# Ledger of designs, part 11: VHH binders against Protein farnesyltransferase/geranylgeranyltransferase type-1 subunit alpha (RAM2)

Target 1, 316 residues: Protein farnesyltransferase/geranylgeranyltransferase type-1 subunit alpha (RAM2), of Saccharomyces cerevisiae (p29703)
Amino acid sequence: MEEYDYSDVKPLPIETDLQDELCRIMYTEDYKRLMGLARALISLNELSPRALQLTAEIIDVAPAFYTIWNYRFNIVRHMMSESEDTVLYLNKELDWLDEVTLNNPKNYQIWSYRQSLLKLHPSPSFKRELPILKLMIDDDSKNYHVWSYRKWCCLFFSDFQHELAYASDLIETDIYNNSAWTHRMFYWVNAKDVISKVELADELQFIMDKIQLVPQNISPWTYLRGFQELFHDRLQWDSKVVDFATTFIGDVLSLPIGSPEDLPEIESSYALEFLAYHWGADPCTRDNAVKAYSLLAIKYDPIRKNLWHHKINNLN

## First folded at step 1 (VHH)

Design d10 (framework vhh_8ghr_2)
Fold by ESMFold2-Fast, scan of step 1:
Structure d10 (fold): chain B 316 residues (1-316), chain A 127 residues (1-127)
Amino acid sequence: as target 1 above (316 residues)
Amino acid sequence: EVQLVESGGGLVQPGGSLRLSCAASGFTFSSYSYIGWVRRAPGKGEELVARISPSSGYTSYADSVKGRFTISADISKNTAYLQMNSLRVEDTAVYYCARDTSFEYLYGDSPSAMDYWGQGTLVTVSS
């Protein structure tokens, strides 16, 4: 049995040539031997130290092989139950998994297995998970599996205290990062039962500041609409939000709908869509919604003209 | 950058022979990969016909072609071959060269794990 320690090593991008070279060596007689042994031990349901080592050797060359992760989990569960120190045993397993994770950041099985280990652990620690989560997102800020695992950790540990600041940091790094905006919404949905007036005002200011920086960025407009829907009774589409949105569409609502060539450019088609949605919620402003969706169909977002026609047809 | 280009297809009489070639670019056969030949006949699903590990020389065949087809690889030319002998009308299909890095490929007959496919070459067996 061998322990791997990469604490002094910075993760490097994994290149196909290097992975292919390692798999090439293993794909010879050694690879066939390992797989033959694995099939035999699985068939016998052998839950032993040698079987545990064998699963590690196979995971090193074939981390996407789902069956081997299930087999390893059964072995770990069995050996843990016979251990005098379950915490130490599971901590050693997590240390091993850290190395595997750093080498395979887009492997689904690794994150699923990590969840299973934390569920078995008598005293799991969110603090232990944070460095790897940060490192993986710093390497690939849009890795769906890492974001999903972080959300799972927040729910599992009932701990959201750092998530708003974390989302803010990533939005500062890349304002177009929809994963960071989605995570910010996850915070409001799950961490807050009640929002204070100060928190509401601060969040609206954050959203408006980000929209002002890049008005044609879809992410903060989608987020603003979602945030308004989540806290509708508090936001009530305050005239300030509506007035703010109108600053990005010029005077197009006052102009006759004619040739696309006759209409000016606007700072944000998403502002126009946001306003159309707002006006469409009230029968008294239906005409404004119809005009806004029509303008989107003929000039500001003609690629989605069928969507805008559908929106018009469904207005009350 | 990874490309697989098939050649050698055509019309052949029953009992005849054809040799298909698969030229690989963007990776080398000195790196780990499984190279397979998958065929698709009109109105039928995909069938994994043959597979090879260029590095180990391991080969496997579908029962329908075993004893008639031979897969091989030339590492120096970065090219894989499918030698088809004693061809039958039912061998008529589009033949695809495909690369698979999936471990499951060794133990399954499913082509679903293939990550890069060529454009295909048509083989027609008729009188």
Scores: ipSAE 0.000, ipTM 0.085, lowest interface PAE 23.6, mean pLDDT 79

Design d11 (framework vhh_8ghr_2)
Fold by ESMFold2-Fast, scan of step 1:
Formats: structure tokens, C-alpha cells, sequence
Structure d11 (fold): chain B 316 residues (1-316), chain A 125 residues (1-125)
């Protein structure tokens, strides 16, 4: 990093409790000096190379400091406008940001700044974003910031062509990865205006196959319910889906409601919840819904008994 | 016992303010949990009024409450809040705190939430 002179600038005092807390954590005179210089340059609206480097030094030690990211963006926007090659300038900024991102995978400001750079770029590339997205997800496959950014990229570039396959690959790697199931739903909500008969059948088979592998996994049951609601006019609670779900609850609906100790185990409490919702939509099967929710409250999911009571009350 | 406990409800005049609290007991609220406030008025269905994703700092609000209500969460206190300003008669409802399992689309709500017993808010002259 090039050493810059700041002798012409008077550092400004820190005024917020959050900034005071950061200073206490660091316990360094250098940190206080950097923050004071940043406040002074911001107040002067200085958009210079030394200001750009100062923001990099501060981001290295305080990447969650929102104001410094906004200031850096203003500097970059100004310097870019004076550059002979805007694309090269912004690509170098993205290269710098790649390193910062890899060191701070759960920092919100970094992903927000990355979006701002892509909006500023005259020729942004989703292909450039893919390696860092894959690397970050490989490191932490449930990192919500990375998943949110990938979704933003799909919308920004209007490109969903690889997303269904990508979600499938991550679900195969970890069937419990709710982020991957959520991303698969994002695909259906945003990428498809119409679903074909073949796509519908293939997707239902994919869901059922994953449920069969791990029946007590909440993710594919939540996904199945959402998929049914998204394409309700095409699916209308297909009897095959309902029949499939009933294979996971045994004969519990035929048994009297007794003490928890008298009731059998079932393969999936989520199957029972799914069926309760289905039966609750039709007045003719309301008694089945009430019984199913009561069984969830008493034995199969007593931790959420208040939820199940709310469900029953909403039926009557 | 695992539960969400709402508090802070009461009677308030139109234009008044009220702050609801949701304390989690028996479990720890994760920064990655979606935490929401759902209300139900007499004779009406449920309405999701506000939701927060603490880790990402993102919040969302129903159009009926935008600019008037603010949702927040304090992970260290295992508590979520709903600050209600400029209250209207139509805000009269039982307010429920709910926690979603994972990041799901809003149309999957409220199937996978922990629910509290609710706290009554009455806005009346």
C-alpha cells in the first residue's frame, strides 16, 4: 500500500456510541487517527487517491462501518468518470472487492457495495460473479448473504438458465440445505411464466424422491406445499401427492386420541402437517384437519402446540 | 418449555404509539431466523405486518403500516420488537409474534412458524 501524507488535514472527533465501541475494541491510536482522517475528508467531500486508500485501510479493520463504504463508492464513481478506461477501472475495483469479500463472507455492506458496482458498470458480467459465488457457497453452503446476492444477480441479469441444476447439485450434496430448497423455489417464482406438463411431473417426482430419502426433513415438505400453492390451478392437490403423504403417517387418524404414550410413531410429522393443511381447506374434511393438528399438539410436534391451536381455531 | 411470549398490548387513542415485545424462552433466536409480527382483527384473516432478517438487516412491511411501524430484534436479549406509531382504529387486532424456519417466500407463511398466544391492541377514542 502506498504511503500518503495527511499533514494538511485535521482529524475530526468520534461522535457516536458505535464508533466509540469500535475504538475501545481496537484500543489503537492508529485506528482513532484513521477514523478522524476519514471524518475530515468526508466533511471536505475529498474524492482523491489518498482518500480511496484510506477507505481501504479502514475497511480492512472495520468492514461493517457503513459510512466508509458509501464514501468509497462516491470516490470510485468520481475517479471512474475521469478514467480513460471505465471498464478496466471498475474491473480492478471488483478484483480488490473479491479479496475483501473472501475475508469477510458474512458482511452485509460488501454485498451491497458489489451490487452498486455492477449497477455502475457499463458492461457487467454474471459470468464474472459465478466463481466467487461458488467459492463462497462451497465454504458455507447456507450463507444467506451469498444466496441473496446470487438471487439479486439472477434478477439483475435476467438469467436463470443454470439455477435449477445448481439448486439440484447442492440438494444432492446436503438434502437438509434449506437455502438450496429456497433457491429452487426462487427459480419457479421468478424464471417461469408457465410450467409445462413435463416440468410439473418432473418437479413433483424430484420432490417426492427427496422426501422418500429423508421423510423427517422439513425442507422438501415446505417446498412441496409452496410448489402446490404456486401452481394451484394446475395441481389442485393432486390425489397422488395426498396419497404419497399419507404413507408417512400410518393409521394415526383411525386411532382414538389418547395419551402420547399410547400413540404410535410416524415416519414424518411434516407429512401430518401437510395433510392437515390440505384437509383444512375443505369443509368435508375439517374433522380430519382438527384431529391431525390435535395429534401434532399432543405428540408429534408439542413444542409448537400454540401454532397447532391457532390452526384449529382458524378452521372454526 | 419452548415459547414466544408477547407483551406491550393495551388500549391507546388514535394517533398514539405502542411498543410490542416478543421474548423467546426455551430456545435462542438466531440471526438467521426470520421473525415476524402477524395480526388478526375480529372477523378478519391473518395479516403479516412486519418481518425482519437480523443477520442481513433486511426488513419488510405491509403497505398498511409502512412508515408507521418499525420492527427490530435484539439477539443478545433474545427479544424482537414492534414499534407502532400513528396508530389507527383499523390497527385494532391481536398481535402475534412468529419465527420462521429458514428463509422462505412469504406465501409459505405461516405454516412453519412458532407462534405466541398474542397480545391485544385496541385503538379507540
Amino acid sequence: as target 1 above (316 residues)
Amino acid sequence: EVQLVESGGGLVQPGGSLRLSCAASGFTISSYDYIGWVRRAPGKGEELVARIYPSGGSTSYADSVKGRFTISADISKNTAYLQMNSLRVEDTAVYYCAKEYGWTDSYLYPEFDYWGQGTLVTVSS
Scores: ipSAE 0.000, ipTM 0.108, lowest interface PAE 20.5, mean pLDDT 81

Design d12 (framework vhh_8ghr_2)
Fold by ESMFold2-Fast, scan of step 1:
Structure d12 (fold): chain B 316 residues (1-316), chain A 125 residues (1-125)
Amino acid sequence: as target 1 above (316 residues)
Amino acid sequence: EVQLVESGGGLVQPGGSLRLSCAASGFTFSEYSYIGWVRRAPGKGEELVARIYPSGGSTSYADSVKGRFTISADISKNTAYLQMNSLRVEDTAVYYCATGSPYDELFEWSGMDYWGQGTLVTVSS
């Protein structure tokens, strides 16, 4: 990179306990100097090439320092307005940010800054974002910030064409990946204003197939309930879905409520919870709901017994 | 395209047994909620007699056949079966294999989307 002169700038001393704590964590004489120079340039509101370079040096050692990202954004916005080629300027900034992002997968400020750059860009590209999203998810398939950024991109670009297949691929990779199931729900909420009966039927079959593979996996049961709630005006409870859920609880509802030792094991406590919720919506099946929640409290999920008592109390 | 091919029909005396088979192609059973059997007797309407959710094994039957007929499915062979025991003259009909939609909440023949060509079952002395 280029060497800059700071002889006209006096570094400012540390003034807060938070800054003292950060210096103790990353304490070097170089870090103290960089931070002092940054504080001085910020106080002067200097939006210059040397200030831009200084922010890059600080981000390399302290990428979680929110103030430096905000300062860099102000410098970039100013320098962009002075540039003959705004697109080229912002593309160079995104190229720099790509390297920083890949080196700092758990940094919150990077994704916020990336959004800000795309909003400044006169012709931003979702296709440019896809490779970095893939690399970051390959590194950590449950990274909340990467998933949140992908959702932001879908909304910003109004582009959902790859999202259902993408969620399917990650569920195939790890059926327990709640982030992938959550993203699949995001698709159904946002991707289309008109959804066909065939698409809804195919989705119900997808959910049931995944539940059959691992019946004691909470994610697809939570998803199934949410999907039914989302489309309640178009989908009544399919008797097949209720029958399907019933296959995972045996004959437990036909047996008297005894001590936990007298009750059989079931394939899925989440199936029992799902059925209790369904039965609780209809006065004709309220007794089934009460029994199911009671069985959850007594044997199948006693750690959450207070939740089950609350559910019973709210049935009418 | 969905294709369903029935086999196993024939002539049997009252009290006898028959097993009907339904070979499916152009889809997997997991793509459709129900595989079922619909019958139509000469001069009578259609009746859904049995259906199964293939991956779960959940079954439903018309009251007229409960305890006598058993529906089953073999996912690996993509084939459904109807085991018919204690046959009665009233069971005489053309039997169709059919698939049902996940939206079909009612146990009704009109909810079955794709039908095979049918196989004739005659119960006569």
Scores: ipSAE 0.000, ipTM 0.076, lowest interface PAE 24.9, mean pLDDT 81

Design d13 (framework vhh_8ghr_2)
Fold by ESMFold2-Fast, scan of step 1:
Parts: C-alpha cells; structure tokens; sequence
Structure d13 (fold): chain B 316 residues (1-316), chain A 125 residues (1-125)
C-alpha cells in the first residue's frame, strides 16, 4: 500500500458510541490514530485517494466496523464517476475485495459490500464470482455467509444452471453437509416454475439413495420432509416414502413400551421422527404418532425429550 | 450437558416491555450455529420470532414482531437476548430458546435443537 501524508488533518477522539461497537478490539496507539483520522475525514466528507487508502488500513484491523465500509462505498462511487474507465475501476476494487474476503470469510459487511459493488457495476459477471465462492466453500463448506452470497448471486443474475450439480458434488464430498442440502432446496424453490414428473422421481430416488447410505444422517431426512411439502400433490407420499422410512425402524411400533434396555436398536431415529410427523397429520393415525414420539423420548433420542413431549402435546 | 435456560418472562400491560434472556451452557456460540426465539400460544402452532448468528450479528424477524422486537447476543457471556417493546395481547405465549445446529434455510423448524423449558409472557390489560 502507498503511504499518504495526513499532516493537514487532526485526528478526532473515539466517541463512546463507537467504543460500544468495537469494545472487543484491542486498542493500540496506531489503531487510535487511524480511527481519529477516519472520523476527521468522514466529518469533512473527504472523498479522496488518501481517504480510500485509510479505509483499507482500518478494514485490515477492524473489518466489522460498519461505518468504514459505508464511507469506502461513498468514496468508490465518487471516484468511479470521475474515472475514464468505470469497469476497470470497479474490477480493481473487486480484486482488492477478493483478498480482504479471503482473510475474513465470516464478516457480514464484506459480503454486503460485495453485493453493493455488483449492483453498481455496469456489466457484473457471475462467472467472476464463481472462483472465490468455490475457494471459500472448499476451505469451509458450511460457511453461512458464502452460501447466502451464492444464493444472492443466483437471484441477482437469474442463473441457476449449475446449482443442482454443485449441490450434488458437495453432498458426494460430505453427505452430512446440511448447507449443501439447504442449497439443493433453494434450487427447487427458486429455479423451477414447472417441474417434470421425471425430475420429481429422480430427486426422490436421489434422496432415498443418500438416506440408504447413512440412515442416521439428519440432513436428507429434513430435506425429504421439505421436498414432500413443496411437491405434496405429486409425490404420492402415503405409500412409497412411508414404506421406505418404515424399513429403518424394525418392529418397534409392534412392541410394548417398556424399559429402554428391552427395546431394540433401530437404523434411524430420524426415520421414526419422519413417520411420527406423517402419522401426526392424520387423526386416524394419531396413536401411532404418540407412540413414535414416546419411543424417541425414552430411548432413541432422549436428549431432545422436551421437544418430543412438546410434539405430543401439539397433537392433542 | 448442553442446556439453554430461558428467563425474563412475566405479566405486562399492553404497550409495555420485557427482556428475555437465554443462557447457553455445555457449548460455545459458533459461526455455523444460530440462536432463535420460538413462541407458542395455547391452541396455536410454533412461530419462529427472531434469530441471530452470534458471531456474524445477522438477524431476522417474523413480520408480526418487526420493528418491536430486537434480538442480540453476548458472546463473552454465552447469552442471547430478546428485547420486546410495544407488547400486544397477541404476543402472549411461552417463549423458547432454540439452537440451530446448521443454517436451517427454508425449513427453519426442522433445524431446531436443544429446546429449553420456556418462559411464559402474558400481556393483559
């Protein structure tokens, strides 16, 4: 970074309102100087190259400071308007932001600023965003901010063409990755106005295959419930899905509720929960739902006993 | 043991305020986990009222409470809060603190884990 002269500017002291926001940041003399200079330049509404550089220095040490991102955005908008090549200027800003983002993957302000830059850009490119999205998900496959930004890009660009395959690839890499399952649902909710019977059948088979591989994985079971709710009228779920789920609980519904040690192990407590939900929707099968939730409370998921009792009470 | 312990409920008049607290023990807040407030009135289903990412500060609210309720988290105390202002009779419910093990997305209720015992809020004239 280039060094700029600030001898003509008197730093303003940090106010208590800013200190409440930044109370967990270790204060040094250098940090106090940078913040004082920023406050002074903001108060003067200075939109200059030295102000832009100062915001970068502050972001390096305090990337969660909302005010500095807003100030930098105002500077960028001003300088872009004076630039001979707006596209080159904004691409250079995005290049700078790529490095900041890689160093701070869980910072909300960075992703928000990135959205603002794409909205400002005269020819934004989803293709430019894909490498950083891939790199950051490869580093941390459950990073909520990265997944949220990818979904925002899909909506902003109206482009979902690679998302189903991408979700499939990440589920193949880690079948427990709930973020990948959540993104797969995002695809079905947002990408399709009309869904074919073949697509529905293929998706149901995909879900059942993944459940069969790891029956005690919560993610595909919650996904299955959501998918059934989204496409209820087409999935005939009273037969195929219920029959499938029943294969994972053995004969526990035929056994008397007794001591936990007398009950057999089952392949999936989530299958039992799924069936309880199904039976709970119909008054004629309410007794089956009550029994299933009771079995979850006493043996198959006792850590969530309060949740299961709550579910039973809701059935009445 | 993982626990979420709710407190701060009580009887309040319409237009009044209450602050609910949720103390977490047996785990620390993480960027992949969300803390939420869920309420249930007698004869009604569960409603997700508010949620927060303690690490990122991102928040979301049900339309019924937007502008009136504020969710916050104190990472150092491992505690989440729900500030409830301009309370209405329809806000009367048992309020539960819940942990999301992963971002829940479009089926938020399915991602809820480790329910507390709840705290009763009664808004009456």
Amino acid sequence: as target 1 above (316 residues)
Amino acid sequence: EVQLVESGGGLVQPGGSLRLSCAASGFTFSSYEYIGWVRRAPGKGEELVARISPSGGSTSYADSVKGRFTISADISKNTAYLQMNSLRVEDTAVYYCARYTEPSGYWESYGLDYWGQGTLVTVSS
Scores: ipSAE 0.000, ipTM 0.158, lowest interface PAE 20.6, mean pLDDT 80

Design d14 (framework vhh_8ghr_2)
Fold by ESMFold2-Fast, scan of step 1:
Structure d14 (fold): chain B 316 residues (1-316), chain A 125 residues (1-125)
Amino acid sequence: as target 1 above (316 residues)
Amino acid sequence: EVQLVESGGGLVQPGGSLRLSCAASGFTFSSYSYIGWVRRAPGKGEELVARIDPSGGYTSYADSVKGRFTISADISKNTAYLQMNSLRVEDTAVYYCARHSYFEGDTYSWGFDYWGQGTLVTVSS
């Protein structure tokens, strides 16, 4: 790429109050120059190759500057309309964006811009997105922006075909990965209008197997409750779920509420919370819910004591 | 504080029309967030009726409403709409506005992190 001449353009200075003046002290002279040139070209509404290069230079040092992404998008739209091959032009822009994204995985503007490019593209490809999604999840398996973008792609392309297997693979890699459990729920909410008895039984078994491996893992317990709520009309498996959860709390519900030292250990405080929630939904089992929340406040999760008291008060 | 407030529900005759509104506060519409309309009829589970990316123009509809319902959004008013035409008795349900932002900080939201209170739509003579 060739260096461009800006001798015909004077940078526009930052016009600011006191807070902005303090922020300017943190800038380099080169950054001030680049920002001044950008403001000048924006004021001229210049949609040129030198303007495109300038936006790339600014994005390299200030990727969170939302105005520059909007300006770049306008330039790309203009240059695309002048191009003999729109697909090739947009694919080259996506190639540039891949490098920017890998350097700035937690930047909101980058993922927004990527979505905008796919919406402009005459033949966008989910398959093209998969390598960058894999690479970035391999680097940070809990990156909110990467997971959000993958979900956006599934909805944009109406393609959920591989998402259960993908979520399973990441749960197998890290059973505590709440992002993977959340993505699995995203599949059931968006990909399936109806669930068969076999699918319901298989999914329940998957959840119970993962809970059995690590009973004190919050993610599959929260997932189980959500899955049960989503398919609430399947009454027959509620009993199995309640019975299963009860195996992790011993006989604490039959013991008198005394001092914490007198209460036994349990395999999962999350099982107790799950059961409290279940019992709290039915007036006939409200006393069990009150006792379970009281036990959480006293011994099994005292850090959240105020939350458990609030839940008890809301049952009345 | 994120809130979604629905309005526009009511009683309509079969073949009639109704427009639901969803006013959002505590966040701005963006391409990262989908706004959806989810309905629940007696004896049925939840059905995602329509979804929109307010800034990007992407929309999707359930097959049961395709061609009859139109989802739209006004970014300047931070409000989403569901225009319901050619209403049928089977469209009778509580309609919820929901944000599907893929935010994982609320472990109890399960794909939709914030919900409105719901508005009842009754289609009957």
Scores: ipSAE 0.000, ipTM 0.134, lowest interface PAE 18.7, mean pLDDT 81

Design d15 (framework vhh_8ghr_2)
Fold by ESMFold2-Fast, scan of step 1:
Structure d15 (fold): chain B 316 residues (1-316), chain A 126 residues (1-126)
Amino acid sequence: as target 1 above (316 residues)
Amino acid sequence: EVQLVESGGGLVQPGGSLRLSCAASGFTFSTYSYIGWVRRAPGKGEELVARIYPSGGSTSYADSVKGRFTISADISKNTAYLQMNSLRVEDTAVYYCARPGYSYTRSWLSYGFDYWGQGTLVTVSS
């Protein structure tokens, strides 16, 4: 926003070949000028207000330029150390970054830089991060960078109090949203040192209710497996859960393996995979696991037959 | 044709022991099926006493019998057992061997047993 004088600095030109000459029509003269000035100031290790402004102009047109983010971070660290109000300075930097982030939601450097700013901040606030996280998730509920940053914030602030309800809300909005199911698992892995019998029972009921609504949805089956493994070893799964899963596969394990046309339909191929994984833990149930994976290969998920054969070969 | 046949019931004094057997035919215990023991006392409703997943060995028990009863299965003999120790007068009931059906509408949330044996009477009295 402020205009700065660069008359004392000679831009360093990009070393070029025929390919760059063919591409120069795609570049504005301003872009070439800005990049030349940036290289000159970086070579001088200049950490000034005009250098800070130059990095903002370059980020506006080339946000994936790794070197410029490192240079800006060095300038911010220097200027922060000379500021009368470090909190105000870093909050102003975060306000600038909010605008850049909204324009570039899938840029890794932006989220990485944001983490670096929070680490520098003497009084960082998770509450300040929530509006941008909400806005970005409302725009794209499956954005990997936004989910990863939210998880980083939970760990950085040691604050998980809203995360279970948040995951529930997004699952309610879209039951197929695997990012929301993954975040729910992140909560159980990281938020609780001690889990009550009531919490375990309530969570199992939540999972089973969601599976019952859409038995062919992979997300809650993957989540149920992870949840069982978190609180029970693979051999010692809750018998209620195993019983529940068996209701979705009919009598296919009692029938001879013959023509695929002679096998009945089942409510969920994911239930069969879930049970095969459990049975694969015990040598006494190895034959059940082999049969289940074979049924997946020949009828219930033949597109992934090579995966099922690999799983059979990995049985102990 | 699924069939479950119970045996081992009888008269026993309080503090005594009995072992019930359930011989299964028409399916194998090496498959996904759970086996349960359900009792019905004279003039009372049904109570699920114990359950086993024979191939995996997982078991569960009603609070009323936990620590006194042990459910087990012999996969090679296709037979499930209920070992009843420290028997009480209130354990007097007809004991049924039961297996859940293969319908996707069945679940343990609803105690979905579709196949039942004929029952065996257990009387605990002095």
Scores: ipSAE 0.000, ipTM 0.114, lowest interface PAE 19.5, mean pLDDT 82

Design d16 (framework vhh_8ghr_2)
Fold by ESMFold2-Fast, scan of step 1:
Structure d16 (fold): chain B 316 residues (1-316), chain A 125 residues (1-125)
Amino acid sequence: as target 1 above (316 residues)
Amino acid sequence: EVQLVESGGGLVQPGGSLRLSCAASGFTISSYSAIGWVRRAPGKGEELVARIYPDSGSTSYADSVKGRFTISADISKNTAYLQMNSLRVEDTAVYYCARLSDWYEESGYTAMDYWGQGTLVTVSS
């Protein structure tokens, strides 16, 4: 916050021999000054209030610059250890970081730095993180870094209590949001050691309802397969799931494999792929799998015909 | 003066292992700079296979080597290492230790401040 004096510090020039053209593109006198001062203070191993402010100035213009985030972290760690109130110091740092995060939602380094601060904090709070996570995902519901950070928070705090409801809300907003479906799977894999049959039945119904709403949506079909693989033994549901999937392919399995123009339209090629995968797992139903993959290659997904032929060959 | 010296290269059978070492002098590898391993094979461009920030221990790898190669650093010895497991014929290359500069990373490129002389790794039956 203060205007600091750097008259005692000689800026160190940026190494430009290997990337002269890139250096010229990025150079303003202010940028050169900031980077030169940072290099000098780093070389002196200076962990001071003026160094902390310098890192904030650099982050404002170059937020993806890993070296400066790492330097700031070491300054913060040092100053925290010298502070009479570690919690207050780290809370002020998090308050500063909140503003930086809101202004730079696509910046990877911010989320990594955030994790580092929470690890240093004597009493970190997942509740404090939730509003920022919600705002960032609301702005870009498929932001990989924000989703990864939310998953990290769930594991770090051992807290999954809001995750199913949150994933459901995002799926209601955009049923094609694969990030929300992936996060829902993350919950089932990580949230509980003991899962009731009622919870599993409710989840299966949720999946089936979403598939019924948009049968030609890959995300819930991929999710259903994964969910079935995780909980197959816990819930007797193979015939129920197969019967459900069969409702989206009409009578194509009973028809001869002829020319594409002789085959009817189906409600979901993903249902046919799901059934092919299911039948391919059992040697007794191999012929059904071959027929389903052949139908995908011939009519229902001919763009991926080489993939379907490969899957048939691997059924041997 | 700044110097990076590689060692540990050689001839190895497919599926074998090698450990490369990079000894730094004239600077401390914990000075907020990444150390990386860059390889160049005949007919191929240069590929950054692994990087480490020695002070934080943060690492990253090229998709071609993930799960097989491990980069590490020993600050007390001022040395970086590349442990190469499950070696393949396509890993045959000259491996260079380099000090990486992230001063230009926002432009989508990582500049190399200093390079070693390189060490040859040949994977052949």
Scores: ipSAE 0.000, ipTM 0.277, lowest interface PAE 13.7, mean pLDDT 83

Design e01 (framework vhh_7pa5_2)
Fold by ESMFold2-Fast, scan of step 1:
Structure e01 (fold): chain B 316 residues (1-316), chain A 124 residues (1-124)
Amino acid sequence: as target 1 above (316 residues)
Amino acid sequence: QVQLVESGGGMVQPGGSLRLSCAASGFTFSSYAMSWVRRAPGKGPEWVSTISGSGGSTSYADSVKGRFTISRDNAKNTLYLQMNSLKPEDTALYYCAKDRYYDSSGYEWEFDYWGQGTQVTVSS
C-alpha cells in the first residue's frame, strides 16, 4: 500500500484520566497517532481515499472501535456513488472485510458491517458468503455471531435450500453441537409452511437415531419437543414418539417414590423431562407429570430441584 | 446495459478448427469469470469452459478437454474459444456467458447474462 501524507492534519489528542492511562499500556505510538488522525478527519467530515486507508489501519489494531466502522461505512457509501462499477467496488470491500473477519471471528460489529454492505449492494450473493461462513464454522463450530449471520443471510436472500444438509453435517461431526441443532430448528420455523408426511417421518427418524446414539444429550431432546410444538396445529402427536421416550426411563413411573437409593438408574433424565412436559399439558395425565418432576428433583437431576418444583407449581 | 455478442461460428469438416469470439460491454470485463455454454438441437444447455477474470484459472468439460482452449483479452473486452479437432457432436449454438459474482475467490459459476449465440456446424 502507498503511505499517505497527513502533514496538513493535526491529530486531536484524547484527554487522559487514570482509567485511560491503564488502557494505554497496550497502545503503541502508531496507534495513538492513527487515533488522533481519525478524530481529526471525522471532525472535518472528510470522505477521501486517505481516510478510507486510515480506517483500515485502525481496524487492523482495534476492530471493536464502533465509531471507526460508522466512519468507514460513510466513506464507502460516498466513494461507491462516484464509482463506475458499484458491484466491483463493493465486492472489493467485501474481499477486504473477509480478511478482517477471519482475524476477528467474535467481533459482532464486523458482521453488522457485512450486513450493511449486502443491503447496499445492487446484486448481493448468498453464494459469495458461503465459503467464509464454512471457514469460520470449521474453526469454531459454536460461534454465535457466525451462526446468527448465516440465519440473517437465509432470511435476507429467502434461501434455505442447503441449511438442513449443512446442519446434518455438523451434527454428524459433533452430536453435542447445540448451535447446529438450533440452526436445524431455524430451518423448520422459517423454510416450511407445510411439512409433508415423508419429511415428517424422515425428520423424526433422524432425531430418534441421534437420541439412540447418545440418550443423555440434551440437544436432540429439546429439538424433538420444539419440532412437535411447531407442527402441533397441523400434525397430531404420534404414540411412537411417546413410546420411544419411555424406553429410556424404564419402569420408574410404576415404582413408589422412596429414597434415591431405592430408585433404578435410567438411560436419560431428558427423556423423563420430555415426558413430564407432554403429560403436563393434559389434566388427565397431570399426576404422571408431577411424579416425573418429583423423580427429577429427588434422583435424576437434583441440582435443578428448584426448577422441578417450579414446574410442578405451574402445571395447568 | 450488459451486452455479449458472439461471432466466429460457421460450417467446418470433422477434424477442423474454429475460433469463437465474444465482445462484452456494459460491465468491468476483467472483474468477472466468463464461460462458454452450448446447446445442441433438441437438447438443453451444456457448459463447455470457464476462465477467471484475470485469465489465471481455466476449467473445461470432459468432452472438450485437450481439444478446446478458452482465453480472454481484457484490454479488448473479448472472450475467445479456440476449438480444435472438431467432431460432429460439437455441432451446437455456442453462447458467451457472464458469471454473476465477482471472481476474486474462485467461486463456482452462476450466469446472469449470456449472448444470442453463434452456430457451429461440423459435417462432412
Scores: ipSAE 0.000, ipTM 0.092, lowest interface PAE 21.3, mean pLDDT 82

